# Ledger of designs, part 5: VH-VL binders against Vacuolar protein-sorting-associated protein 25 (vps25)

Target 1, 194 residues: Vacuolar protein-sorting-associated protein 25 (vps25), of Dictyostelium discoideum (Social amoeba) (q55gd9)
Amino acid sequence: MSNQVFQFPPYYHKEPFFTIQPILNTRKKQFQMWQDLILQYCRYYKIYELDINESIKSNSVLFNNEKINRKLSREALKSIIDDIIENGFAEWVDKEKEKEKEKDKDNNNNNRVLIMWRKPDEWASLIYKWVADCGLLNTVLTVWEIQNGDDSKKQEFHQLNTTILMKSLKVLEKQSKCQTFSQDENVGVKFFSI

## First folded at step 1 (VH-VL)

Design m9 (framework fv_modakafusp)
Fold by ESMFold2-Fast, scan of step 1:
Structure m9 (fold): chain C 194 residues (1-194), chain A 128 residues (1-128), chain B 107 residues (1-107)
Amino acid sequence: as target 1 above (194 residues)
Amino acid sequence: EVQLVQSGAEVKKPGATVKISCKVSGYTFTSYYMNWVQQAPGKGLEWMGWINPKSGGTDVAEKFQGRVTITADTSTDTAYMELSSLRSEDTAVYYCARGYSPEDLAILKAKGSPFDYWGQGTTVTVSS
Amino acid sequence: DIQMTQSPSSLSASVGDRVTITCKASQSISSWVDWYQQKPGKAPKLLIYKASSLESGVPSRFSGSGSGTDFTFTISSLQPEDIATYYCQQYNSYPRTFGGGTKVEIK
């Protein structure tokens, strides 16, 4: 059982799932189903960012069902992502200008989306519990140790996206459960017992 | 040019006290912690302790507690390591080595301080 | 205290050989390990810090890897000037502790 693949739900093989429904109540249920699918898929493969244009261009299995010959349009996917953002499970990521200046302006700006199958509050709770369970309260951990350290290797937040991790630490800071410190290229955090 | 220059070789009798100096130049003395390391003849390296020259705060390894005193003089940019109640087993080369200063958040940089510059070493021989 | 077990204690190799030295920590030290080179009569010199970062001015033939409890230091092509004793040091917790050292000699 070492080679497991993501199991798509039955509704993924229904043709109307890939067409934005015109009736508001049906569309709301459809968008909730797309949210559930996208978040479950990204959780399964540990995908924290999606490139919308690349996903459409490459006919990603997530958005293209070859069995029924149906796929989401870019416009439909954007509408679904906007809904997921409103629900607090995603946000747009501004793309750094690391590439050539003469690229298509309409498609290159803000094409990446951060996917949060667990919200920062939930990650915050998991991280704090781990720190407490391991006897690390009132000691300093680096952000690197939380993400890549051997002690976190079996935790779900091992290799957690840095943006999501920092959002989660900010949640704990607002609760007076930790304080972050930046020195050189290292970001440290001290967790407090309450 | 960063330099850590240690005092010269010492020959002491058992029960005596030795005080070794480490004078720094080429950087701001209070920006780095100063560490002390012992190396017995033909043996490996042992960390003895450190001092924060800015605060005067120190930490000393358990093996040396009660016998080692580490101090710093910011007016002369010099760190000192004093070892009392000398035994034959204290015959060794003693090194000073700088590490990053953790400032008022000492705990934050305690894990991030490689020893990038070392003194040349001071040989201490304890013989009767 | 964290114990650092370094292997082998000594080795002999030919110029151009790949040399590998290991350090095992008695408990996880994440990546808080440095590697030092010490030539006879000289102070130690930092080569690798934080498990895998090459110190400025150090030849690229030196490298480090590992995390947690198991760490490796490698010289990809041994040179005559590399004859020395090599030490790992952990600083995940205090007191800092060194490995026992590996003496590298040329045949």
Scores: ipSAE 0.000, ipTM 0.463, lowest interface PAE 11.3, mean pLDDT 85

Design p1 (framework fv_pimurutamab)
Fold by ESMFold2-Fast, scan of step 1:
Structure p1 (fold): chain C 194 residues (1-194), chain A 119 residues (1-119), chain B 107 residues (1-107)
Amino acid sequence: as target 1 above (194 residues)
Amino acid sequence: EVQLVESGGGLVQPGGSLRLSCAASGFTVSSNYVHWVRQAPGKGLEWLGVIYSGGSTDYGNEFTSRFTISRDNAKNSLYLQMNSLRAEDTAVYYCARDRYFGYKPFDYWGQGTMVTVSS
Amino acid sequence: EIVLTQSPATLSLSPGERATLSCRASQSIGSSIHWYQQKPGQAPRLLIKYASQSFSGIPARFSGSGSGTDFTLTISSLEPEDFAVYYCQQRSNWPLTFGGGTKVEIK
C-alpha cells in the first residue's frame, strides 16, 4: 500500500557525478559515493545481481539521469564495479553458470555482478542468531527453508540469493557453528550450539 | 619507468593456436586496466579486449569465443590466448595500459609482436 | 558501436605548414576522445586526451578541440618528425573504438 520509490541523494542530480573525476582524491570520493548509491538502491529493491548489458540497454535509472541528460558510460560503470569488488561488496558471477543464460548476442565474459550490501560474515551472524532464537540448534534445516520457509518470513535474509547464503554458511562452518551436506535436491545444514 | 613488452608472436597455420605475453614494469598490472589492440598490415587500430584491475575481462564482440585474456600477478604479466586462428588474424598485437581509477586514454603501449597466420 | 570517421584519409603537406585533422563520431561522446600518433614501425603514442588536454611531454604545436560529435587535432607548424598516422579513440561508449586514421605525409 505504501508503494514507495527509492529516493536518490542530491549528488545524483549533479552533472560531475556522471563524469569520472581527474583528481585522484576527488575520484576516490566519487567512487565511494557510487558504491553507496548502488548498494543502497540494490538493498531497497532486493536486487542481488546486476546485468550490466541489460542496465545499459534499458537505461536503468540507477545509471541514467534523464532530468540532467547524463548517464554513466559502460566503461565508467565497469571501473566502479571493479572498485566495489576490491572493497568486498561485489563479485562477478561465475562464467560457467552464465552459459545457461546466454540470450544476448552482445554478451561479454563479465556481464553479471553479484551485489552484497551485507558481506557474508554479516549474513552469517544474522542467520545463526535466528536459528538460536527459534530453538533450531542441533536440528537439520534445508537451504530452501532458510530462504522461503514461514519461520524466516520476517527476517532480512528471507529470499536471500543462494550464492550469498552458501558463502555465509561457509563462514559459519569455518567457525564450527554449522555443517552443510547434500540431501537429494536440497542442501541441508545443521547448526551447533557454542 | 613504465614499460610494456610483448612476446610470443610468430608464424602459425590456419586453425592453430598461439599464446602472447605482455610483461609489465614500472607499475602493477593488478592496479591498472590493460588492453590488447591489434593492427593488420597497412590497416588501422582495432580494440580486442581488456583485463580490469579486479581481474574481470571484456572483449570486442567478434573476439569473445576465440580469444582469452589472463594475467599472472606474481610475474606482473598478461597473456592473450588465441585459438582457431584465421588469415584475417594476421596483425601486430599490442598491449596498452589504462589507469586504475576511471577508464582513461592508453598512456603507455608496448612495441607489439607480429602474428602471421599462413600456410 | 560508435563509429569514428577521420578525414582526410591522407594529408600531404610541407614542413612549416599547419595540419588540421578531423574526427567525427556517429553520436555524441561529449569530450571523451583521445588522439594518438603512430610513426612507421612504432607503437602508437598518446598526444591529446579528453579532446583538448595535452599529454605530458607533448610539444605545444599539438592541440585538440571540439565536443559532441566533431573533433579536430591541429599541428600549428609541421616538424619533420610529425609525419605519421594519427588516430582518434572514443571512451564514451562500449566497445571502445578507433577512427580509421589520417596519414600526414610529406609533399
Scores: ipSAE 0.000, ipTM 0.436, lowest interface PAE 16.8, mean pLDDT 84

Design p2 (framework fv_pimurutamab)
Fold by ESMFold2-Fast, scan of step 1:
Structure p2 (fold): chain C 194 residues (1-194), chain A 120 residues (1-120), chain B 107 residues (1-107)
Amino acid sequence: as target 1 above (194 residues)
Amino acid sequence: EVQLVESGGGLVQPGGSLRLSCAASGFTVSSNYVHWVRQAPGKGLEWLGVIYSGGSTDYGNEFTSRFTISRDNAKNSLYLQMNSLRAEDTAVYYCARGGYLRWLDYFDYWGQGTMVTVSS
Amino acid sequence: EIVLTQSPATLSLSPGERATLSCRASQSIGSSIHWYQQKPGQAPRLLIKYASQSFSGIPARFSGSGSGTDFTLTISSLEPEDFAVYYCQQRSNWPLTFGGGTKVEIK
């Protein structure tokens, strides 16, 4: 059953991988390796959001290697996440501001991160191709139908995170390939032939 | 759908320079790792270097000082600048796509190659 | 760098026979090995990734096995189109390296 389990790359078992490298060029390559590991792990398990505090406190296997007794520090992880955000593969998630009053001021809103192993433009291309291939151009689809409908069950974007899906539809809107509209609590979209 | 097309190869004198191009279609070069691999006539494959999705580059040790990989995202193309060419650089040069979201992964799509001959 | 040694250099067989190709790494690389097929005048084609996972569209007669330092590509029953050169490639350490290739030729 090897295909059922995420296979970590060999560099995940090297001690220096878990220690932020002091030389800039080496650190840049280390950060690219962390980015790709995080993105591939999240893609494998369909994880669209990471909770930084929870990941560190729970000793998540993604950031804690028990075989070599090494773990990524919170500071190191935050630096890596900041780099991933700069590269366009992640964004901080806004929390409800009212709930922050119940917590210590040391616990800021920068705790959850949206992970995008495909950028919105890549999802946009996949969705548009599917709509065209299924003969659904110039028809009205709902966001729910794209995410959960029977026609999309074999597509990679089936059950795609709503925030990422909406960002992807905005990409298509800027290309004049679709138009979104809302009625009540439903979001509809019509895709156009080019 | 996914296609890579190399160009710019030809005859060049020892000590000369040459710039190879690789035009991509069906995917975005800035979303993938893209590699250069060469093959001398009748010989095996040799990894030359890579440009990562983030724009950073890496090279095999013997290529670091003479070869430079770059890309133009607007043209969806990558380039290999070759300087101080030697007879042993005679080879077919391929650009190849690394797996999406994997660092130094497998090469799933290859161009047809472009032949560079370094001879007097 | 990690050196990959392929053996034999040449394998002469008839259609219908089983081909077994070896690739050995100078140090342990887990399952970080990929296999490619190259026909004369053509670019290489990916067959097997991560030692044993078939790439999409590859016939079931191709299979890979092994871990650590010893890897094998097996073609269960050779078809005429399978006579080609086969290369292994490691992704465990930088720089990326390929084996020297095994030529499967018709007897």
Scores: ipSAE 0.000, ipTM 0.481, lowest interface PAE 13.2, mean pLDDT 84

Design p3 (framework fv_pimurutamab)
Fold by ESMFold2-Fast, scan of step 1:
Structure p3 (fold): chain C 194 residues (1-194), chain A 124 residues (1-124), chain B 107 residues (1-107)
Amino acid sequence: as target 1 above (194 residues)
Amino acid sequence: EVQLVESGGGLVQPGGSLRLSCAASGFTVSSNYVHWVRQAPGKGLEWLGVIYSGGSTDYGNEFTSRFTISRDNAKNSLYLQMNSLRAEDTAVYYCARERGYYDFWSGYKTFDYWGQGTMVTVSS
Amino acid sequence: EIVLTQSPATLSLSPGERATLSCRASQSIGSSIHWYQQKPGQAPRLLIKYASQSFSGIPARFSGSGSGTDFTLTISSLEPEDFAVYYCQQRSNWPLTFGGGTKVEIK
């Protein structure tokens, strides 16, 4: 069917792609290819967080190829995600403080991952350019306005995940290009001319 | 095969303008970032600017008013418009690819492929 | 901007010797450092990405290490084709910056 769906690359339909390669150099190449696929897929559908357990349980098409009857094991997927994290394109999501009573035997096993198909420094540059181009330097914007405002609708960072946006604003703060501050229930930010 | 080929370099007088071209093959410029990097004779590499996959641009602070990066998606090519040239702009100008999402064969967020460079000499 | 300081500026060695090249960042950049090799009259080529990951087709004698502010490129045993200038580059902050380069020359 020709619905508007993500187009998988040809190697996604090769059986060895789903089998963790035993030779280290080949495995590194394979993991890079998995990283590229995961990031491309997440960008296409605007997915900023993945739940590893839910992805495996639901037989997500990203990790399960019904055409060739192959899928990634949970352990393989976690190894790939660990590599993506090491490369700086993902982070384990810090869970809210959990009560001791609710603690499982495996409670420290984090299965939600933040996916950053652009790193915070790239978003930082795009956001700063937009602010400058729109004549918004030295004015106060809210995080909500950057994410949901009408002026940002045509920008790639419209509806950007809040955690990634805040990381991106921290990059700009370190460059003395903005200052963040709490404003009621919103986070405000003022951008400065260099 | 990924290739980047720069052209348009030459001798120009101080205060003059010049437009460089970078022709890409083996990948789509609109799916990748492409950077301009320059190198003065006998000196190191200096980052000049970038055009992102979405078409927006960013520059080093020294270059914001005098240099403009643009792209022609139909020709799969980049351009660097250089204005108000000075003797210190004498350099080899390289274009370099930084991989986007849709190229699975190259390195991530690195300058994985470079053009051969084109020499710009600013002299009276 | 982040300043990258490469040392030494020139490293004079013989084929077969080990080369150790340093790159120090003015502030922490995690692992967002890449290494490039440039031979006279040629464009730079990527060797090592994200401090320690080899780019495709790069000989195993090249390796990278480090995190934060201090990074090292090591060539375990120099071959004649390895005599070149090596640049580090950071991808942590904009503007992107390169180190001043280390020239590895024949003794």
Scores: ipSAE 0.000, ipTM 0.428, lowest interface PAE 14.8, mean pLDDT 84

Design p4 (framework fv_pimurutamab)
Fold by ESMFold2-Fast, scan of step 1:
Structure p4 (fold): chain C 194 residues (1-194), chain A 120 residues (1-120), chain B 107 residues (1-107)
Amino acid sequence: as target 1 above (194 residues)
Amino acid sequence: EVQLVESGGGLVQPGGSLRLSCAASGFTVSSNYVHWVRQAPGKGLEWLGVIYSGGSTDYGNEFTSRFTISRDNAKNSLYLQMNSLRAEDTAVYYCARVHYYDSRGLFDYWGQGTMVTVSS
Amino acid sequence: EIVLTQSPATLSLSPGERATLSCRASQSIGSSIHWYQQKPGQAPRLLIKYASQSFSGIPARFSGSGSGTDFTLTISSLEPEDFAVYYCQQRSNWPLTFGGGTKVEIK
């Protein structure tokens, strides 16, 4: 703990930022600014998942500005998150349950969201470059070693969320740059020289 | 079947050293991650360290200078070398396996434990 | 490090009753929590993995739930053999940490 504090942009202290704007063009810009803020905040603190209900209940500083006494409503936050998902920077953690639901989709309020300030393609490139630079091509690594090994300590993907890491490995598989080996929740991976 | 058997525990004086052994069967230690976890009498579990399939090790910050994990692949066994022992190191010491493909550090098999008592 | 707080420290119940054990993490860990049972004089035994998935051979009366910071282990109807200490464990961050344990004892 370094006592470091995220520096909020000036617009975070403007009252209208916390109220969904009625004019479509203004609302689109507002939502883009919320996306930028959420992604920057999550990147700064290495937050890969947000619990919507917990953030609202705890008055998270990300969505509650005590200085101006303004707070983002749950409905507003949900709309913003939906927009971020549409832009490819987030998805609901409970995605598997969504696929299983044939009816009752209005009753399935997912409250945890995966935040991806870097998309899986970007992580894929960073991971592959690191594997190549370390001379680890054509050897077997585990997902655990990539996340927690000494060799990855200086890399941005050290402690990367497992779901995001698996999506990134899937990108490399489609490029024939790696092959994963799955057994239940266990994953190994072999990276190939091209 | 997977099995882990610890040995080498006993009574040791403060400042002394002790080496614990963990014999594995049903899997190959050089292909898996094996951890050491300890438990003081009447207290909870405390993670001590790990040896990875490649042979590198990691420890909790409190253990780095006094404890060393090693293995003998030919004997399919692990060791925990304990130096400069203190009364607070009195505990049951377990070795536990984490499958090397497990991205979440799941301890699926444990040994029975071996008791180390540090007392004058 | 991530601190896991288990409550209550001791739960006194009779056979046939439902046991509900809580584990709270100091920060969000997704579903990266495992539950272990330890009987007197024995090594821990894995019960539930990844918050809600039963490990092989574990009786159906044991179930886990929760995500983020709040997790629960439930024993639907206590059997005599279930009186033991239960530990939660996280691996979201290094170092690996365990909760302080909840002792389930006969009333």
Scores: ipSAE 0.006, ipTM 0.434, lowest interface PAE 11.5, mean pLDDT 84

Design p5 (framework fv_pimurutamab)
Fold by ESMFold2-Fast, scan of step 1:
Structure p5 (fold): chain C 194 residues (1-194), chain A 118 residues (1-118), chain B 107 residues (1-107)
Amino acid sequence: as target 1 above (194 residues)
Amino acid sequence: EVQLVESGGGLVQPGGSLRLSCAASGFTVSSNYVHWVRQAPGKGLEWLGVIYSGGSTDYGNEFTSRFTISRDNAKNSLYLQMNSLRAEDTAVYYCARDEWGYDYFDYWGQGTMVTVSS
Amino acid sequence: EIVLTQSPATLSLSPGERATLSCRASQSVSSYIHWYQQKPGQAPRLLIKDASNRATGIPARFSGSGSGTDFTLTISSLEPEDFAVYYCQQYNNWPYTFGGGTKVEIK
């Protein structure tokens, strides 16, 4: 018996939770509950990207409740993910495909989604505080050291997804709190006191 | 003005195939769910299948092997390909809109009659 | 699949009378029942959404009620245009299913 498992909220065991609600106000509340559940689950297991097709086909416990024999349909899940994206807590991973391509409207190949239970600005604040608290202002760190170093091992951003980390560093750059630069194949960053 | 117009019905021999069309106006099929529902003469309504806004499809269990729903976004039209037809497939076939996926059918076409007989 | 049983199969009434139509589900469908009206030679028309909410343009004489397994469609005072077949539909469980219909006919 393991005590290290995600605890699902009570509404996860209500049959209507898995059926898209017909009334707009009820649907809005349902979608907010799905957002909360998805973000909390992904935070618990440190999941930064979801593969929608794989989650549905594998009957992921996040979207399939065997106790009540209910599961979220693929189309329902995509609607929920679109709402989470609109709220700023997710984005499609392959955004580069939107640049220059014929038949863009026929390319419904959005399958991998980046999950951000903390937005880049919140990660930026946590990283900057850690750098300041550890006396590392005005020193050079690598992206590798922030993600994988022993000094960050106890921080929430340890093993943070690289795309999210780079977005967070860009937030700090816009605030003049850091500057990134290339170091061969690595990215270096120097954080500044204000 | 929202309209759905079915076409392509007619007399078919048992074992034959037929493709029905559903032309939509006043809304975009790729932004809505569209269902096919059939009704045998003097009988009730039977849900056949749906094409979702994203293009995925689902069918009632009786229909999965013989019927295929597709659409042409450029023509704003929906199709029902029917294969291996049987006498019990004789029915009026309707297409119906489900604007936001609430699973209620707010606009229906007038239907197209398919008769399967020898 | 969920079976919806409508009763009576035929309801013979005169204009001005109250019509009460039943729809029973083989298992709970919460409030996820819609009602449709179909006149001879015409496509169905949406009447009531989610057990009790009248669709746009539907006269106030039509009302719906119920939850779980027992649902009712009521026409408070029949008008000549109300003589038609009425169907309930559930969307709580896949596949979506319709009831067998209740024919409201003139006496």
Scores: ipSAE 0.007, ipTM 0.445, lowest interface PAE 14.2, mean pLDDT 85

